VHH binders against Protein Syd (syd). Designs and how they scored, part 3

Target 1, 183 residues: Protein Syd (syd), of Idiomarina loihiensis (q5qw09)
Amino acid sequence: MKTLEESIDALMTRYKENVPVRYTEYVEEWNSPIYGTVIDENTVEWTPCRQPEALNFDDLESALEMSFHQSIKTLFGRWYAGDLALDYQGHTISLLQTQSAEDGERLLENITGHILMKRRLKQPETVFIGLGSEDDGLLVTIDNQSGAVGLEWVGKEQHDVLSDSLAAWLDNCQPQVETDKNS

## First folded at step 4 (VHH; framework vhh_8pnl_2)

Design H27 (from A6 with T106S L107P)
Fold by ESMFold2-Fast, scan of step 4:
Structure H27 (fold): chain B 183 residues (1-183), chain A 123 residues (1-123)
Amino acid sequence: as target 1 above (183 residues)
Amino acid sequence: QGQLVESGGGLVQPGGSLRLSCADAGFTVSSNYMAWYRQAPGKERELVARIHSGGSTNYADFVKGRFTISRDNAKSTLYLQMNSLKPEDTAMYYCAAKTPYGWSRSPTQYDYWGQGTRVTVSA
């Protein structure tokens, strides 16, 4: 079977092939290596590239007194990219990515807020990796202990397990083709 | 409920104090950033103070040393303690929240806003 790295790379390749013009929110201050043609003050075309230095979780692990599941570190340490619009068995999911080293730090701050919320609510620790595009507050999460991929509502425990591994789940995801904006 | 509700505004004399509160539906437990903005008549809205879920704070230069922002996660409430109030602090004060689950990457875009509470500093 494929390694997680191979599954991530295969998905990125499928995404580029099926979504030839990709848009993301433009944050000029980040000077992201993925940025191509700027469309307006809030929108830019992008192309993925490998992270020269993988996003490092060590300081956050020390601060939170925990270890993140390896699949989470591998997912967020491999590519700079815009978020990927995916179809998984009829569900529309936005798979989170980072655009730059600075965006990586933003992601770590968001993960910190989520972990602290889970701890305050006395729930098992999960890490969100995707957002449901059609339902406010629906998350795709990884259970930090098991690595299982599942669905979770903000403030609630994981209620549906989609796959025992991130690699298998990604292999079953397809890029959602969006119509090009002809303007 | 997805609404932020501000309270604690009122009329106070120069040198006085007020504490503003912002009640939410759980945003103080789930948000990464919460902030207080203000808008005086005929002026644009401006940032007063911001607090991160990890505890770091940022203040506008015009309120440093006088105002203190804080969160109470158990009560789902954001506070702004305002001391040594000046006539130029007269404005409508708004609270705002930015969650880890918001769609915007922009550091200046907030997901939720309140309706505001009025602060008047006048002799």
Scores: ipSAE 0.464, ipTM 0.730, lowest interface PAE 1.5, mean pLDDT 88

Design H28 (from A6 with L107Y)
Fold by ESMFold2-Fast, scan of step 4:
Structure H28 (fold): chain B 183 residues (1-183), chain A 123 residues (1-123)
Amino acid sequence: as target 1 above (183 residues)
Amino acid sequence: QGQLVESGGGLVQPGGSLRLSCADAGFTVSSNYMAWYRQAPGKERELVARIHSGGSTNYADFVKGRFTISRDNAKSTLYLQMNSLKPEDTAMYYCAAKTPYGWSRTYTQYDYWGQGTRVTVSA
């Protein structure tokens, strides 16, 4: 019953509440607004913030001669954040996010590579939004035509549909809280 | 998922040519960067050439004008054309791929590596 924007915001709130210390890959050159305490040359603490200008898909849509499903644009245009470690019905997944405008450009480049691969293989176009944490090459993707959220392996079509909408799927995701085995 | 597999290495005389290939399940099409590295006995691996998905290329100074890196997206294959080979080019040659699905946000960290193909240049 929530709008997609409401579902995204609620998930981010749940993530902050359940994972009070968050780490992500540190890319100093990006000067990301999410960066907090730097831990080492590759690791930084982060806090999410809203994108002042939503990631723009217009040039990529023109280049690929396609239109991305609105849910994809809404997901990647709303927050700067580190990737979210989530649990969905026993699946451990990393929900992709962008840290900065520069990271947004990296994401668009990654989406381009994925779309070109799908076209090469003559498969329906999907956009990956998450990575399986326990299974190399397992993706959480959105079917670009329908907006359905599903699982697919790199190079294969969606083999399992998890939800007809991104909003409903996000509402069923929970932050993955890891127990410190040294405490 | 899948593996990078190099081929095309062999024994060649100085001044000769070889064409190396790196095959995968689609990595050359989806990869942001592909690269050839080499490692001579007792030395560290070093970058030979790199290609971006958009076609831009970078070469190590020691191979400029002699080697050419290229992709064939239809065959899902990365190539290294090696001309005017020298004894100092003798090494194991490895291909590497930076894919859209890797954990690192930097394009200097490669996600997948091949097992290598051996190039020997001797008279």
Scores: ipSAE 0.483, ipTM 0.748, lowest interface PAE 1.5, mean pLDDT 88

Design H29 (from A6 with Y110F)
Fold by ESMFold2-Fast, scan of step 4:
Structure H29 (fold): chain B 183 residues (1-183), chain A 123 residues (1-123)
Amino acid sequence: as target 1 above (183 residues)
Amino acid sequence: QGQLVESGGGLVQPGGSLRLSCADAGFTVSSNYMAWYRQAPGKERELVARIHSGGSTNYADFVKGRFTISRDNAKSTLYLQMNSLKPEDTAMYYCAAKTPYGWSRTLTQFDYWGQGTRVTVSA
């Protein structure tokens, strides 16, 4: 069985091999180490690199009085990269990544909003890790208690469980050979 | 659901007060990153105040101590309380929302905007 780190690294390797020219949103002020050729004011070519210091969840865990599932911390603390356009069983999913330390803080802000919404709705806490590229408002999420990967609509509970672990789910994803249809 | 509707603008004398409201038909206002912007005649749109998902707030220097941003999650409404109004506060005021699931990577780019509500401060 692969560790989650091994599954993440294998996916990143497959992504580089199958998507040789990669584009992401350009934020000039970040001076991200992933940035290559700038295409225009909003678009840049990128190459992934390891985070020298993993994205830190400690302050957010304290503020929300919770602990995030380790798989979430591992996913978002390992690589700087653009979002990955993946195929999972015929569905196009954008797997979220961070491209700089500043982007990591943006992601933590977004996660905060999602957690507070789940609490208001009295639903199990989940964390989104991907966006459905074909359907607005469809999320790929991790159940914070179990680590199960599933599908949920914004404001709704997980309606489908895809895998009991993030590592197993990632091992079944393939790079989208054509550019993400909704990006 | 991303439709935002502002209200509460009007004509007021210098030193007066107004409370602006921004409402939606869903969960956009609840716990999301939200902001109030304004656009004065002949000028570009500028940030007035913002409220983060966790409830922390930030204000432009020109409104600190006079304006207060808040939200009522039970009513799905964002507010801007405007006190000690000055003629230079005359502008169209817009609310903006960034969903946690939006594509933009900067905190200054928003997924949803309202149509605006006009504030006129004159003697």
Scores: ipSAE 0.253, ipTM 0.561, lowest interface PAE 2.4, mean pLDDT 86

Design H5 (from A6 with G102A)
Fold by ESMFold2-Fast, scan of step 4:
Structure H5 (fold): chain B 183 residues (1-183), chain A 123 residues (1-123)
Amino acid sequence: as target 1 above (183 residues)
Amino acid sequence: QGQLVESGGGLVQPGGSLRLSCADAGFTVSSNYMAWYRQAPGKERELVARIHSGGSTNYADFVKGRFTISRDNAKSTLYLQMNSLKPEDTAMYYCAAKTPYAWSRTLTQYDYWGQGTRVTVSA
């Protein structure tokens, strides 16, 4: 029943409350607005901020001759943040985020590779939004046609549908409190 | 399933040529970036060449004009054409792949590596 925007914002608030010091991969060249204290050449403390201009999917949609489900665009167009370490039903999931406009372009390139793989394998098009931290090759994906959130292995179709909507799934995710930095 | 498998290494005389190949050995996933690294005995691995799935390439200064990286997306195979080989090119050559699911945001870390193929340049 919540809007997707409300669910995303509530998750970010829960994450800040439960993970008071947050670390992410440091890419100095991006000069990201989320960067705080630099820990070393690869690690930086971060604080989320709203994207002043939402990540634009228009060029990619034209190139792939498709339309992305609105939930995917809303998720990746709302916040600059480090990836969120979440607990869902016994899985530790890294929910993907973008750190900057440049990181957004990198993410769109990665989405392109995934879509082309799904097409080559003649499988329904999905978009991955999370990576399994404990299960190599496990993805959390959104079915592009329906918006359903599910689990799939790289190169395979969704084998489990977790929720009919991204908003409902996010509302049931909890921050992984005991996760060490980058691990 | 997935693992990178290099082939094409061997012993060659200075000025000779070799063509290295890297197959995904059954990967069903396409890589956004693939690269050739090399490691001489007692040295760290160093980048030789990198290629994006769209065809753009980067080369280390010490191989520019002599080596050519290429990719056959239909065969899921990466190549390194090595011409005008020098004794300094002697090393284990490794294939590396960065998939859409790579943890690292940088082009310095890859999620898959091969076992290597040995190149020896000696008279």
Scores: ipSAE 0.557, ipTM 0.791, lowest interface PAE 1.2, mean pLDDT 88

Design H7 (from A6 with W103Y)
Fold by ESMFold2-Fast, scan of step 4:
Structure H7 (fold): chain B 183 residues (1-183), chain A 123 residues (1-123)
Amino acid sequence: as target 1 above (183 residues)
Amino acid sequence: QGQLVESGGGLVQPGGSLRLSCADAGFTVSSNYMAWYRQAPGKERELVARIHSGGSTNYADFVKGRFTISRDNAKSTLYLQMNSLKPEDTAMYYCAAKTPYGYSRTLTQYDYWGQGTRVTVSA
């Protein structure tokens, strides 16, 4: 059956085919391999490329005394890319990506903040992988124990389970072609 | 943007102490970084101290050994303990928070700012 890696790669291929001009935030100091034509001081065109070394979760796992679900590590360890604007059942979701090794470290710091919040609230640990573009504070998350993909509001538990696996959920996502929301 | 509310500013003599507080809507629990900035009359805003959700702290050289940043997640409050105050510390002090959700990739940009609390150090 199709692996998570295959689903991620297929999505990236669909994204390149359907969104020929892609923009992301420009951080000159990162010298990201994805950067193409610089548009202005804050904006750059990008093309995805494979991470030569996968983002390493080992130190964070030790610090938090936990193990991240493999799907989370696979998602964030495979590609350097700008965030992907996706359509899922008529709603726009921004699937988070990293642009560079430095951006990967920033993402790990963000994940740390989220995990500490979940622990403080005594809620099951989740990791956010996407943002709802239409609603402030709506997250797409992976339940760390089960790998289930769901929706949750910041500070709340998952209220809707979209898929039992990340691979299956990604296979049902399409690149968002509406340019007003993709720019 | 969300709002943070600073308090604890006032007039104090050189060598005195003040404790600033920043009340928020739970940002001390959910924020990656929280920071204190200050702006003196006619000068640019500058970083005073920063605290990460994991407990690490960073201080500007001009306050090292005198100021201590801390947070109380149970009370959703960020603090700045200011000791051995000098006239040069006179400024508006601002609380700032960076959340893990949808903020800029720029590492120095903060999502939420308070309105400031005034600290005056004079005889």
Scores: ipSAE 0.158, ipTM 0.479, lowest interface PAE 2.8, mean pLDDT 86

Design H8 (from A6 with W103F)
Fold by ESMFold2-Fast, scan of step 4:
Structure H8 (fold): chain B 183 residues (1-183), chain A 123 residues (1-123)
Amino acid sequence: as target 1 above (183 residues)
Amino acid sequence: QGQLVESGGGLVQPGGSLRLSCADAGFTVSSNYMAWYRQAPGKERELVARIHSGGSTNYADFVKGRFTISRDNAKSTLYLQMNSLKPEDTAMYYCAAKTPYGFSRTLTQYDYWGQGTRVTVSA
C-alpha cells in the first residue's frame, strides 16, 4: 500500500521514463526551474522538480470559508512540472501540474472560479485535477468532502466515481505514449 | 464549444454613455477570467478591463474611473459600462474569456473571443 506522496512520485518517475522529451507552454517571465531547452516563444522542454515550498491554500481557504481535502493540497504542492498526458482505461486525461509559484497562483484562481460555480449551482464542491483531452468540458475531479476521484462535466455533478482515493487512481494511470504515425 | 456575442455598441456623443454586453452559453461567462479589449482604427488591439474568477477587476489607465466591468452569473452576461465617452474611445470592442478548464497558462491568451461590437464617439 502506497502513501499518496509515493503514488505521485511513482507516476512522475513512470512519466519521465516513458516520455523522455517533454514539452510545455513557455512563460519566459516565470523563470521556472523546470524549463530546459526553449523550442520557440511558446514551447519549452521540461524536467520536473520538487516544490521547495508547497503551494499554500490558506488564503483561499479563508476567502472561501472552506478546507480543501488533503489529497488536493498534496497533489498540487509536491512537484513543479508540465501537465501530464495520461491514459486511464481508454480515456486521455491531462493531469494538471504547476510550473512555478506564479503558475500555482493561476491554478488557485481557476479553482476559485470552479468552486464559486459549484456553489451557485448548489452542487457538492469538487476540485478539478485533470482535463479530458478529447472531450471538451470533461473533468477529472476530487469530491472535497470524501476525497473520491470521479468524472464530471463542467456545470454538472460527478456522474462516475473512478476511485475512493487519489493514490489508487494515480497508480492505475499510465503515461500517454505517442502512437508511431510515420513508420 | 461556445462563442461570445457582443452587443450594445453604437454612435454616441462625447460625454455620453453606453453599456456593452457579452453573452454565451453558461459556464464560459460564469466565474471565468474575462476581459474587454478594443481596437481603434489603424491601431493594435489593447486591453480595456478584466475581471478575475473571484470578482476582482483591473482597468487600463486610459479608462480608469470612467468604465466599469461587471458580470451577472445568473444571466451568463459580462458588461462594460462606459461613461464620459471621448472621441478617443472610438473602436471595435471585443469580449474575451479564459476558462478555468483551458490548457493555456498565459494570462493574455484567451480561449474564446467575440466578433466585436462597434463604438463610435463623434461630435
Scores: ipSAE 0.297, ipTM 0.612, lowest interface PAE 2.2, mean pLDDT 86

Design H9 (from A6 with P100V)
Fold by ESMFold2-Fast, scan of step 4:
Structure H9 (fold): chain B 183 residues (1-183), chain A 123 residues (1-123)
Amino acid sequence: as target 1 above (183 residues)
Amino acid sequence: QGQLVESGGGLVQPGGSLRLSCADAGFTVSSNYMAWYRQAPGKERELVARIHSGGSTNYADFVKGRFTISRDNAKSTLYLQMNSLKPEDTAMYYCAAKTVYGWSRTLTQYDYWGQGTRVTVSA
């Protein structure tokens, strides 16, 4: 049985092995440690690196009066990387990552908007960790109470549970070999 | 998820005022940033004003003190109050939204754009 950290690290290793040239959106002012060769004003090659200080959820937890499931904190606190283009059982998923501390703050703002929407709709709180690349509005989410990984549409409750744990789900994801450039 | 529709443009004399509206049909709830851009014929779109979901605002220097961006989350509407209008303000004005589910990381790339509303400032 792998720890979640081991599953995350194994996926990142598989991603580097299967996608030797990786591209992500270039934000020059972030001066991200992952940035390699700049392709154009919006595109840069990247290599993952460990976060020296894990993304901190404390202020957001206080502001929202909640605690995020540990798997969410572990996923987003471990690596700086571009988003990972993955295949899971026929779904093409962009698994979200952060490129820098500044990008981490952007992600926390996005999570805040999602949580507030779930609260307004009187739905269980989830956190999106992936976006469907081929299906507008399809999300891969973690149920904040249980840690279950599932599929949900924007504005709807989780309709399919893919795995009881993030570690098990990541172990069954495969890197997409096709170009990962996003327009 | 929704669509952006601008309104409120028109012809005004120099020194006049207009209020632009952008009905976002739900983007306000799921958007971190909303903005007004403008584009004069033959030129690139330029940022006029931006508002964050937390209430902070940014303005281009050329409109600072004259224009006010505001957001009404209950009505799902973004506004641009335009005062002391100048001929140089003549342009198509576009509403833009950056959603929490968008791929773009930059504040210069927005996920959704409206079709625009025309503002003409002349005698």
Scores: ipSAE 0.401, ipTM 0.682, lowest interface PAE 1.8, mean pLDDT 88

